# VH-VL binders against COP9 signalosome complex subunit 3 (csn3), part 7

Target 1, 171 residues: COP9 signalosome complex subunit 3 (csn3), of Dictyostelium discoideum (Social amoeba) (q54e53r186to356)
Amino acid sequence: AFKKYKKAIEAFKFVITAPASALSAITVEAYKKYLIVYLIQFGSVQHFPKCTPAVVQRNIKSHCKPYTEFVQSFSNGNINDIMNKASSGAEFFQKDSNWGLVKLSIKSTYRRNIKKLTQTFMTLSINDIAEKVSLPKAKAEQFVLKMIEEGEIFATINQKDGMVTFDECFE
Below, E stands for the ipSAE of ESMFold2; O stands for the ipSAE of OpenDDE; V2 stands for 0.75 times the mean of E and O plus 0.25 times the DockQ between their complexes.

## First folded at step 3 (VH-VL; framework fv_ustekinumab)

Design a3 (at its last look DockQ between E and O 0.81; V2 from the best seeds 0.00; counts 0 for: pae E 2.7 > 2)
Fold by ESMFold2, look of step 3:
Structure a3 (fold): chain C 171 residues (1-171), chain A 120 residues (1-120), chain B 107 residues (1-107)
Amino acid sequence: as target 1 above (171 residues)
Amino acid sequence: EVQLVQSGAEVKKPGESLKISCKGSGYSFTDYWLGWVRQMPGKGLDWIGIIYPGDSDTRYSPSFQGQVTMSVDKSITTAYLQWNSLKASDTAMYYCARLDEYDYGAFDIWGQGTLVTVSS
Amino acid sequence: DIQMTQSPSSLSASVGDRVTITCRASQGISSYLAWYQQKPEKAPKSLIYAASSLQSGVPSRFSGSGSGTDFTLTISSLQPEDFATYYCQQYDSYPLTFGQGTKLEIK
């Protein structure tokens, strides 16, 4: 479940941190995926795993520029900037067959932002949620419904007025 | 390049079944919503619905719910629109269109259309 | 359902003219509005998304503006290839709905 991406991150770290005297194509590919998958799993940016060889650190960023710019856009927290970086790099991400991961990182950010609302408010309308997380109302509702189904948040939607009541978390 | 290629024109009689196709290429088929839009002769555009090929999640317009079925075959990157029993009023041009990469509702790439003619 | 009403339903203009087309939503849709161009017997072509963002490859003479309920498509200097029917479409709420179209004709 929650550790699905952690195993992938460990595998990418193994490739990235392997002793090296030169930068390899395999290391470049692993780093591209590492950046995005780390973002999906943790919601934060980590530039290099511990013990990354100096030759990798020195040379890899120029080969991964759309990826590093994309993940760095998450540091300022502006969803519009994140979307702009995704759009500007889309051709590169698609050519690398990584566009699906990029879209997942954006979706996971919406989920995290919605989850933060459950920690701040007891009740919000779907309209308020949509505005706060920058989604169309239809999509905000679908995110909330899906998150309830999956047990990610605990809430009830009143279909008559569109109000969402967030429950206390307990088991 | 990104393309949506639809199946050819169809001439049918009322009561017959029909399945038309839309093949996507040049992009990650399972990572975008795909929509169907109807245009009756000389008229505007009507949204039929959208489907997410990754998990077959669907949303239908109330006007088309129960009238038509959307489906996908991921292995050949193809989406389908299907009728069990056609009516003369189903005569129209049918477009498939890809929803854009992050807006969840605007269409950025359109197929060429499939003309469906249903007459007695 | 959110009703999308375009104005005018048809418009005559000359090459070089500035043209504006209006789209009104029956309730607020924020900026979740797209514009499409359709020539006779052709598929629609995407012009604008998010009310004001140009699709890739669309000439800069096209622009969009508005939010809430009132939206405008502007062509700053009309070219011969711009004579077509234009549709707005909201994607804030299901069902997704289109305006009835605005036919832009040669004067």
Scores: ipSAE 0.435, ipTM 0.781, lowest interface PAE 2.7, mean pLDDT 88
Fold by OpenDDE, look of step 3:
Structure a3 (fold): chain C 171 residues (1-171), chain A 120 residues (1-120), chain B 107 residues (1-107)
Amino acid sequence: as target 1 above (171 residues)
Amino acid sequence: EVQLVQSGAEVKKPGESLKISCKGSGYSFTDYWLGWVRQMPGKGLDWIGIIYPGDSDTRYSPSFQGQVTMSVDKSITTAYLQWNSLKASDTAMYYCARLDEYDYGAFDIWGQGTLVTVSS
Amino acid sequence: DIQMTQSPSSLSASVGDRVTITCRASQGISSYLAWYQQKPEKAPKSLIYAASSLQSGVPSRFSGSGSGTDFTLTISSLQPEDFATYYCQQYDSYPLTFGQGTKLEIK
């Protein structure tokens, strides 16, 4: 997944860090997408790229409040907090055609939280995973299968009892 | 406006093949799971399966596995449900429905339904 | 498969009445339950998801509660347009399953 959003992030950074005497609408839109895409890619929040003009830094936040609040909700990985901010800002995200990205970021959080479980446990049932990450059992299984397929986690699922065994990951 | 528009009513004979359609509009078609639900005359709702238009990933009800095939054409934002050989027992209303925006598995938008009648 | 059992299968009520429909799952489904309304010769309409979250545009007289195996749909004050058949649906596990429906008729 590392390569998937790298080009987009660089493109947004290029726009955001472009010399400017005033804040432009293009810069605002780029920053909105940058916040979400960066979050998807790295699982962390970055407010401003390096070399962002001062005039942009001073004025851009007032135009991106739903986005900044949304990305801040990712700090603890609590899906309920994230969902609440997504719902609160839904009108703005949809208006800006960024709802799809928001959904992707939420999915990314589920994957991140599942991955964290692999660091703590050697085995878990799909049911336990579902409960811990606040997903339906069916969806939890889908996430785990997809993550195994994509090489995000190393695990084996016993289809008979739903037990997931996490294998050693070479990072 | 988000909506699902299904193809018109079908009258078929047993043994014939059929493919009905469901066109999505007003939203990103490839970002939402789409499901099919059967309702036999005077009966309740039966879950057939769901398909993800983005990669055509599918989940079938065991009761419908091998009986029907779900597919999509992303280029025209249309989903399909098809039978290779209809039975009289396939007579029913068929609904397509979109899963909620958080992809849990509940349906939030429904098509108007396609009535399929199979009789000799 | 998870069986969803609604009760009652049918009931009669008057405008203004408080109506309660129950749905029981054969096993625990957390809060992954949806409610739908269907009028004759119409497609189902989504009312509630996550057991208690109202869908957009649904009147506040509708409410959902419950978790685990027992769920309830409540209409606080029945309106003429509320006479319909209601279905619960679990989406915790595949296959997704519906209740058999509850037909709400005018008394």
Scores: ipSAE 0.514, ipTM 0.811, lowest interface PAE 0.9, mean pLDDT 93
ESMFold2 (binder alone), look of step 3: mean pLDDT 92; pTM 0.941

Design a4 (at its last look DockQ between E and O 0.73; V2 from the best seeds 0.57)
Fold by OpenDDE, look of step 3:
Structure a4 (fold): chain C 171 residues (1-171), chain A 120 residues (1-120), chain B 107 residues (1-107)
Amino acid sequence: as target 1 above (171 residues)
Amino acid sequence: EVQLVQSGAEVKKPGESLKISCKGSGYSFTDYWLGWVRQMPGKGLDWIGIIYPGDSDTRYSPSFQGQVTMSVDKSITTAYLQWNSLKASDTAMYYCARLDFYDYGAFDIWGQGTLVTVSS
Amino acid sequence: DIQMTQSPSSLSASVGDRVTITCRASQGISSYLAWYQQKPEKAPKSLIYAASSLQSGVPSRFSGSGSGTDFTLTISSLQPEDFATYYCQQYDSYPLTFGQGTKLEIK
């Protein structure tokens, strides 16, 4: 996942940090995507790249309020807060053709939260995973299976009792 | 406008093959699970399965596993439900429906349905 | 499989009436329940998701409640266009399952 969005983030940084005497529409759009893609990539909030012009920093927030509020909701990983902000800003995200990215960021959050469980537990049932990450049992299983398939986590699911055993992960 | 448009009514004989379609428009087709639901005449709704157009991942009801096949053509944002050999008992209305992103299981948009009639 | 049982299977009511339909799951499904409305020879329409959240465009006279195993769909004041068959559906576990339906008829 690290390689997937790195190029995009760098491209957005290039636009956002370009010398400017005034805020441009291109810079605003780049910043919107930067915020979302950064979340997808790192799971954390990043407000401004280094060397962002002062004129951009002063003026860009007023144009990106739905985005800044959305990304801020990721601070504690509470999916309900994230969903609320996604819904509140849905019109803006869709208008900007960033709805897909928003959905990806939310999906990424679920994956991240599941991955965190592997760090604290040796075994969990699918039901427990579902409860802990606020997903239906069926969807929790889908996430876990997909994450195993893609090598994001190392685990085995016992189909008889729904128990998931997290294997040793060597990073 | 988000909508699902299904292919027209089908009249078939037992043993024939059939492939019906469901075309999505007004949304990102590859980002939402799409499901199929059967409704026999005068009966309730039966869940057939769901497919994710993004990677063609599928989940079938045990009752329909091996009886039907779900597929998609992303290039034309169309999903398919097919039978290799129809039975009279396959006579029903078939709906495609999109799963809501937020709840991961509730259907929010429905096609108009495709009536399939299988008789000798 | 999770069995969804609706009650009643049918009922008659008048315009203006308060109507309540119940859906019971054979096991706990948290709040992963949806309600649908279907009129004759029409596709189902989504009404409620997450047990109590209204779908976009659904009148406020519709409401859903419940969690775990017992759920309720309520129409506070029945309108002429509300006569239809209603279905509940769980999406907690595969396979997804529907209730058998409740036919709401005009008295």
Scores: ipSAE 0.339, ipTM 0.777, lowest interface PAE 1.4, mean pLDDT 92
Fold by ESMFold2, look of step 3:
Structure a4 (fold): chain C 171 residues (1-171), chain A 120 residues (1-120), chain B 107 residues (1-107)
Amino acid sequence: as target 1 above (171 residues)
Amino acid sequence: EVQLVQSGAEVKKPGESLKISCKGSGYSFTDYWLGWVRQMPGKGLDWIGIIYPGDSDTRYSPSFQGQVTMSVDKSITTAYLQWNSLKASDTAMYYCARLDFYDYGAFDIWGQGTLVTVSS
Amino acid sequence: DIQMTQSPSSLSASVGDRVTITCRASQGISSYLAWYQQKPEKAPKSLIYAASSLQSGVPSRFSGSGSGTDFTLTISSLQPEDFATYYCQQYDSYPLTFGQGTKLEIK
């Protein structure tokens, strides 16, 4: 979750900001991945790295329309809107071999939303978590268990009644 | 273009082992959960389990836990369902099916099925 | 386990009829419900996900509704190719469970 993609983002920034007199296919490919990976890492979008050449800024969005629309849905919509944009662009993402990154960005959003619940509640059932983050109960439980295993949240699940007690505190 | 192609029908005797396959093509194999569903002759559908090819994370129905093993070989985009010792009651049609991109639990693409017949 | 109960177990209808099949969950599953069509000796085909969302390539005469415990599949104008068995499936909780099926016969 934390510094997982930092090196990749810097590599994409290097390609995107390289001096250029015309937009290259390599730059287009790097920008597509940059948008999604930045979203995974930070939960927000930085459309252009500092020092991006004017020719890139001027020309690149028309080559990356499914990607820019997808990442924009994170600032303007809920999970349903995000999923609709993912679905609409699916052929392009799969053709580019970026479908995996798109799905990771969606999973990261669920993890961030679940983590925010630890800041608001001390105890919450799996059913309540599932409703609050718009997931099936089975998937919400999988996310919570994985996040505990990975140390992303500190919590205990009562197996008998499905209650989750959050031990982390943000004061 | 997206398809799941299963191995051919099997006729086996009780006590024999068996491994049937499901090859995915036309999509990002490691990015979708893949499930197995049993249909006994003249009966409805039973969920066996799901597996995520990316990390081999598995979820089995309690009815099938310990009875079968799911596995994947992502280098050839193929999933497997395996029995160590078949019983006559294992006679059924076995389907593989892909979960949709939501990963919630609805299947969107089904294989053609593998008929397994276990008789002496 | 969440038990899924379909009604009726079978029915007969004529081409052009409006057909309704019901699926009931033993506990609330929100809208995490799918419908499948299975023709004789064929694999199931996915029709509906999320209770009401139509899968790509499925004719618009198919529709789904419901939330919580009670769900309905509707075929607005039955066609000869709709002769099949229909299954509902919940995906709110593990194990994933199917209804027992509804066999639709065209008179």
Scores: ipSAE 0.691, ipTM 0.872, lowest interface PAE 1.2, mean pLDDT 89
ESMFold2 (binder alone), look of step 3: mean pLDDT 93; pTM 0.948

Design a5 (at its last look DockQ between E and O 0.88; V2 from the best seeds 0.00; counts 0 for: pae E 2.7 > 2)
Fold by OpenDDE, look of step 3:
Structure a5 (fold): chain C 171 residues (1-171), chain A 120 residues (1-120), chain B 107 residues (1-107)
Amino acid sequence: as target 1 above (171 residues)
Amino acid sequence: EVQLVQSGAEVKKPGESLKISCKGSGYSFTDYWLGWVRQMPGKGLDWIGIIYPGDSDTRYSPSFQGQVTMSVDKSITTAYLQWNSLKASDTAMYYCARLDEWDYGAFDIWGQGTLVTVSS
Amino acid sequence: DIQMTQSPSSLSASVGDRVTITCRASQGISSYLAWYQQKPEKAPKSLIYAASSLQSGVPSRFSGSGSGTDFTLTISSLQPEDFATYYCQQYDSYPLTFGQGTKLEIK
């Protein structure tokens, strides 16, 4: 996952940090995507890249309020807060063709929350995982399977009883 | 406007192959799961399966696994449901429907349906 | 598979009546339940998600409640356009399953 969005983030940084005497529409769009993609990649909030021109910093926030509020909701990882902000800003995200990215960022949050469970538990049922991360059982299982497949977590699922055993992860 | 438009009614014989279509418009086709639902004449709704157009990930009902195939053509924002060999028991209305924005499994937008009639 | 059982299978009511339809799941599904309305020869229409969240454009006379295994769809004051068949659907576990439907007819 680290390699997937790195190039995009760098491209957005390039646009956002370009010398400017005024805020451009391209810079605004780049910043919107930067905020979301950064969340997907690092799971943290990033407001401005280093060396962002002062004129951009002063003026860009007024154009990105739904985005800044959305990314801010990730501060505690509460999925309900995140979804509420996503819904509140849905019109803007869709208008900007960034709804897909927003959904990806939310999926990333679920994955992050599941991963945290692997750090605290040795074994959990799919049902328990689903409850803890606020997902339908089917979706929780899909996430776990995908994360195993992609090597994000090391686990085995017993299909008979739905028990997930987390294996030793050496980072 | 978000909408799903399905292909027209089909009249087939047992053993024939069939591929019906569902075209999405007014939204990002690759960002939403799309499902298929069967409704036999005078009966209730049967979940067939869902497909994610973005990567063609699929989930089938066990009852329909191996009986039908879901696919998509992203370039024309169209989903397909196909049979290799129709049976009389396949006679039904078939709906495509989009999952809601959170992709949990509830449908928010429905196609108008495609009536499939299979008879000798 | 999770079995969804609606009750009643059919009922007759008059305009202005309060109508209640029940859906029972064979096992706990939390709040992952949807309600649909289907009129004759028409596609289903989405009414409620997450057991109690009304979809956009759905009149406020419709409401959903319940969690776990028992769910209820309520129409506070029945209107002429509400006569239809209603379906519940769970989306907690695969395969997704529908109730058998409740046909609401005019008395």
Scores: ipSAE 0.793, ipTM 0.903, lowest interface PAE 0.5, mean pLDDT 94
Fold by ESMFold2, look of step 3:
Structure a5 (fold): chain C 171 residues (1-171), chain A 120 residues (1-120), chain B 107 residues (1-107)
Amino acid sequence: as target 1 above (171 residues)
Amino acid sequence: EVQLVQSGAEVKKPGESLKISCKGSGYSFTDYWLGWVRQMPGKGLDWIGIIYPGDSDTRYSPSFQGQVTMSVDKSITTAYLQWNSLKASDTAMYYCARLDEWDYGAFDIWGQGTLVTVSS
Amino acid sequence: DIQMTQSPSSLSASVGDRVTITCRASQGISSYLAWYQQKPEKAPKSLIYAASSLQSGVPSRFSGSGSGTDFTLTISSLQPEDFATYYCQQYDSYPLTFGQGTKLEIK
């Protein structure tokens, strides 16, 4: 099953939007996780929650530069560019113990990209899916099978030729 | 410093059980796939399988399926390779290795190896 | 299974020589190929991933090229410490498979 991140996002928002006269370390740490977890949950970027104090908005980006650059790459769309931005910040994500979340956001992006294929195609081979989403064939198959098992996509796989047929049913 | 440190050499008889270990340090153990590779004396490298310590998802090479068991104890950042009944043909060097930071690339960090000798 | 065929099986060369080792996959693997160096009695060391990307700390005299089915590892100016066996490995499909190895002997 999917991770439920909505409660975590609200907790981070609470910390980020608290009244402040100066930027705190707790706010910086909450913002780093907020950016990534929001991206995992929604597939999009909301740079600041509503009611974020002006002092936070003015000062926090310099403390979170690898994070803001990483999440901004999702607006531009290309998975290779997203992965390049992640690698540019890898040292910082590791030092913050957030590398696992960054990797999870990338896995979530692959799942979203695969799901988008159900909107465009009725049938694709695993090889075609792998090429279109920039994954090794083994990993593309793993994603597709897991997404079918979890009900995220509605599809059948013909085992003899590896063709995936996307069903008309919608989530 | 990222390291994989393996347990020491083993000398066993056919039919005995064995569990060898690979301890990861200096990185987030649960965030990377870890693989096992066999090298027979004087031969090349054979992929045994990979395990994801975060959820214990495993993928075995077909030639090793049912011959060996991979497992993880994430509380001590340690992976295991286990035989229930060794054969003389299991004599080899066994390496653990981490998949690169993208989970889809080469093995980027290798353990020093564990020599397993099985003879009557 | 994707078979990886290396050639040559062994090679002798002098310090300073340019050396190339080839690796052929039995089906297309895009650029999902790695190269390893293994010295006697040592664990393999990663040299190249994604067919052409150099691992951190690997000397720039090493380079990789190719895509699809045909790949090469090149050492532009052979050094005494390059005596080793070299393996290619595909990671496009399971099972992950290695080439048989190329033993590089320095005269």
Scores: ipSAE 0.419, ipTM 0.767, lowest interface PAE 2.7, mean pLDDT 88
ESMFold2 (binder alone), look of step 3: mean pLDDT 92; pTM 0.942

## First folded at step 4 (VH-VL; framework fv_ustekinumab)

Design c1 (at its last look DockQ between E and O 0.57; V2 from the best seeds 0.49)
Fold by ESMFold2, look of step 4:
Structure c1 (fold): chain C 171 residues (1-171), chain A 120 residues (1-120), chain B 107 residues (1-107)
Amino acid sequence: as target 1 above (171 residues)
Amino acid sequence: EVQLVQSGAEVKKPGESLKISCKGSGYSFTDYWLGWVRQMPGKGLDWIGIIYPGDSDTRYSPSFQGQVTMSVDKSITTAYLQWNSLKASDTAMYYCARLDYFDYGAFDIWGQGTLVTVSS
Amino acid sequence: DIQMTQSPSSLSASVGDRVTITCRASQGISSYLAWYQQKPEKAPKSLIYAASSLQSGVPSRFSGSGSGTDFTLTISSLQPEDFATYYCQQYDSYPLTFGQGTKLEIK
């Protein structure tokens, strides 16, 4: 995983874990972003940072329900459930100016799923990749090309038949 | 409300340049792909291409590659479709349209269209 | 390129009728299919995405079905405002392609 968001996560943790006698608006906003950005960075769910005050843990979930439901969908969820939770919360995420982050968390999940295929298969067609990760063929190709360009995977695409050959990495 | 507002109708001669606009409002302009679609008089819809305003990533239909240029000015939430030298066959209605929530390729919001007439 | 073929090219119907419009793709497109409505001199309006999911604000008399290569748009009880041209569009592969349209006219 790329370490792009680690500084942001530490800043959110600082706000969330600060001593508090009551839940503040800044803590609520930090928590919303923390949930999504943690998911982007690590691909996993940590609902509360270590040392989160009890008053925060007790009271914050009712202010962040669309976010906690969305993040929870990654624990057991297939891509369809994740997309449904994102869609059902879209109005809330947009009002909070967090829709871009939600979309990034979904894109990062597709990238992780595609990367897992490189660890299982030596070669797959774009059609096979698209079916396995539940994307339109055009979008699956876009992801694969970007991932090759960024060095996230090592592969070549035969544009004649759409076959992708996965290579082991070399330095 | 979410809307795309396009520039007004244009009457041009062959060989002239043209740049038409599509202004997005009521949504995060840089978070959605935006597409251009042509409709020649009395005909169906032709996909021209899509552009991502966030980084200007573009995908052109092969039949329009090199014929037009898509661009964006993020500071005024406006996309452009541009010709360097118009042809009579460019006479058509041109729509901008936004891709859905997940950027699949289904359009969910359409501009009102810009009629371009190219005649000698 | 994936060709999208609509049937019929035109259709006459009365208010209250049930109408079915079909769309066939030249290759399998899974469920990556949208439907649009266009009235004369107006921009297209999005009706359905993912073959069967209604866009926000679209009346429930509209429904879509199908997967793979064969898709249908159904209007269960025509209203006066439904007389228009309807287009299907695949978004599985580039270039994105539209059907040729089905003109729905009042009898």
Scores: ipSAE 0.538, ipTM 0.803, lowest interface PAE 2.0, mean pLDDT 88
Fold by OpenDDE, look of step 4:
Structure c1 (fold): chain C 171 residues (1-171), chain A 120 residues (1-120), chain B 107 residues (1-107)
Amino acid sequence: as target 1 above (171 residues)
Amino acid sequence: EVQLVQSGAEVKKPGESLKISCKGSGYSFTDYWLGWVRQMPGKGLDWIGIIYPGDSDTRYSPSFQGQVTMSVDKSITTAYLQWNSLKASDTAMYYCARLDYFDYGAFDIWGQGTLVTVSS
Amino acid sequence: DIQMTQSPSSLSASVGDRVTITCRASQGISSYLAWYQQKPEKAPKSLIYAASSLQSGVPSRFSGSGSGTDFTLTISSLQPEDFATYYCQQYDSYPLTFGQGTKLEIK
């Protein structure tokens, strides 16, 4: 997964930083995807790659407002703000065929937030996790299970009472 | 255009097996959960379960657990709902639907439905 | 399981009327509620998600509200094409469950 997104980011950087005398539609589309994929990979906002042509920097923002607002909503980590911006820009994201990426970026945020919980708590119920990360209970369980399966977190779930015990990772 | 197209109506007898299909197109099939919903004649909607085509992860309603089997063929972007032995009570319209809103469980796109009639 | 109870089960109204349908969950489901419209012999159509968010392409006369256990679907001014059966659905917990439906008929 890391390799996949890294390669994609590099590909987008290549397009965005290509010498240009004017802003192209391809550059705009690449930048839209770059913003979202960067969030997926790093969980932070990156406005422009290094060496982005000045003409691109000056003109691209007006074409990417829903995207810039969306990625900026990640700054405070408030999932409701993120969801609101996602919803507000939904038509644009869907039109650009980037709705899937938007969803992935949000999923990535949930995973990061769940992972942070493992650093703070020793045990939590699925319901508590759901509440803390603002997920449906059923979805929170799915996230936790998947994260355990993929080795992203070390935890055990007691199916009887829904208690999750986070194991210490020595790696 | 995002759409789900389901297989045609089925007329079966009790005890027979059946596999109906739902083909997705216009989107990344493996990135969205698909659900199945039953609607008995003149009745409301019953959730059967959901399946994630990417890894075939499934969630069944307890009422349908062991009664039906959900599967997918990613190569042809098709989901399936299967019965090993039909009962008269299985007579219903069956819908497949895509979960869109961050895969929480709200459906956004629906198939046209497959009518299954089981009678002696 | 979470039981979803809609009210009323049936409703008669006229074009131009303000219509309100309610859905009650047997336990708190936050805002994880969706609304669907189904016309006879047609597949359901998605109207609302997250209790109050309109699906793309849905007319603005439709609105949803509520959180916790009590939810409402409102049609501000009923149009001829709005006569149908409406369902609520929770997606907070498995199994996902639907309301029994509300049939909106012409008065």
Scores: ipSAE 0.383, ipTM 0.795, lowest interface PAE 1.4, mean pLDDT 92
ESMFold2 (binder alone), look of step 4: mean pLDDT 93; pTM 0.948

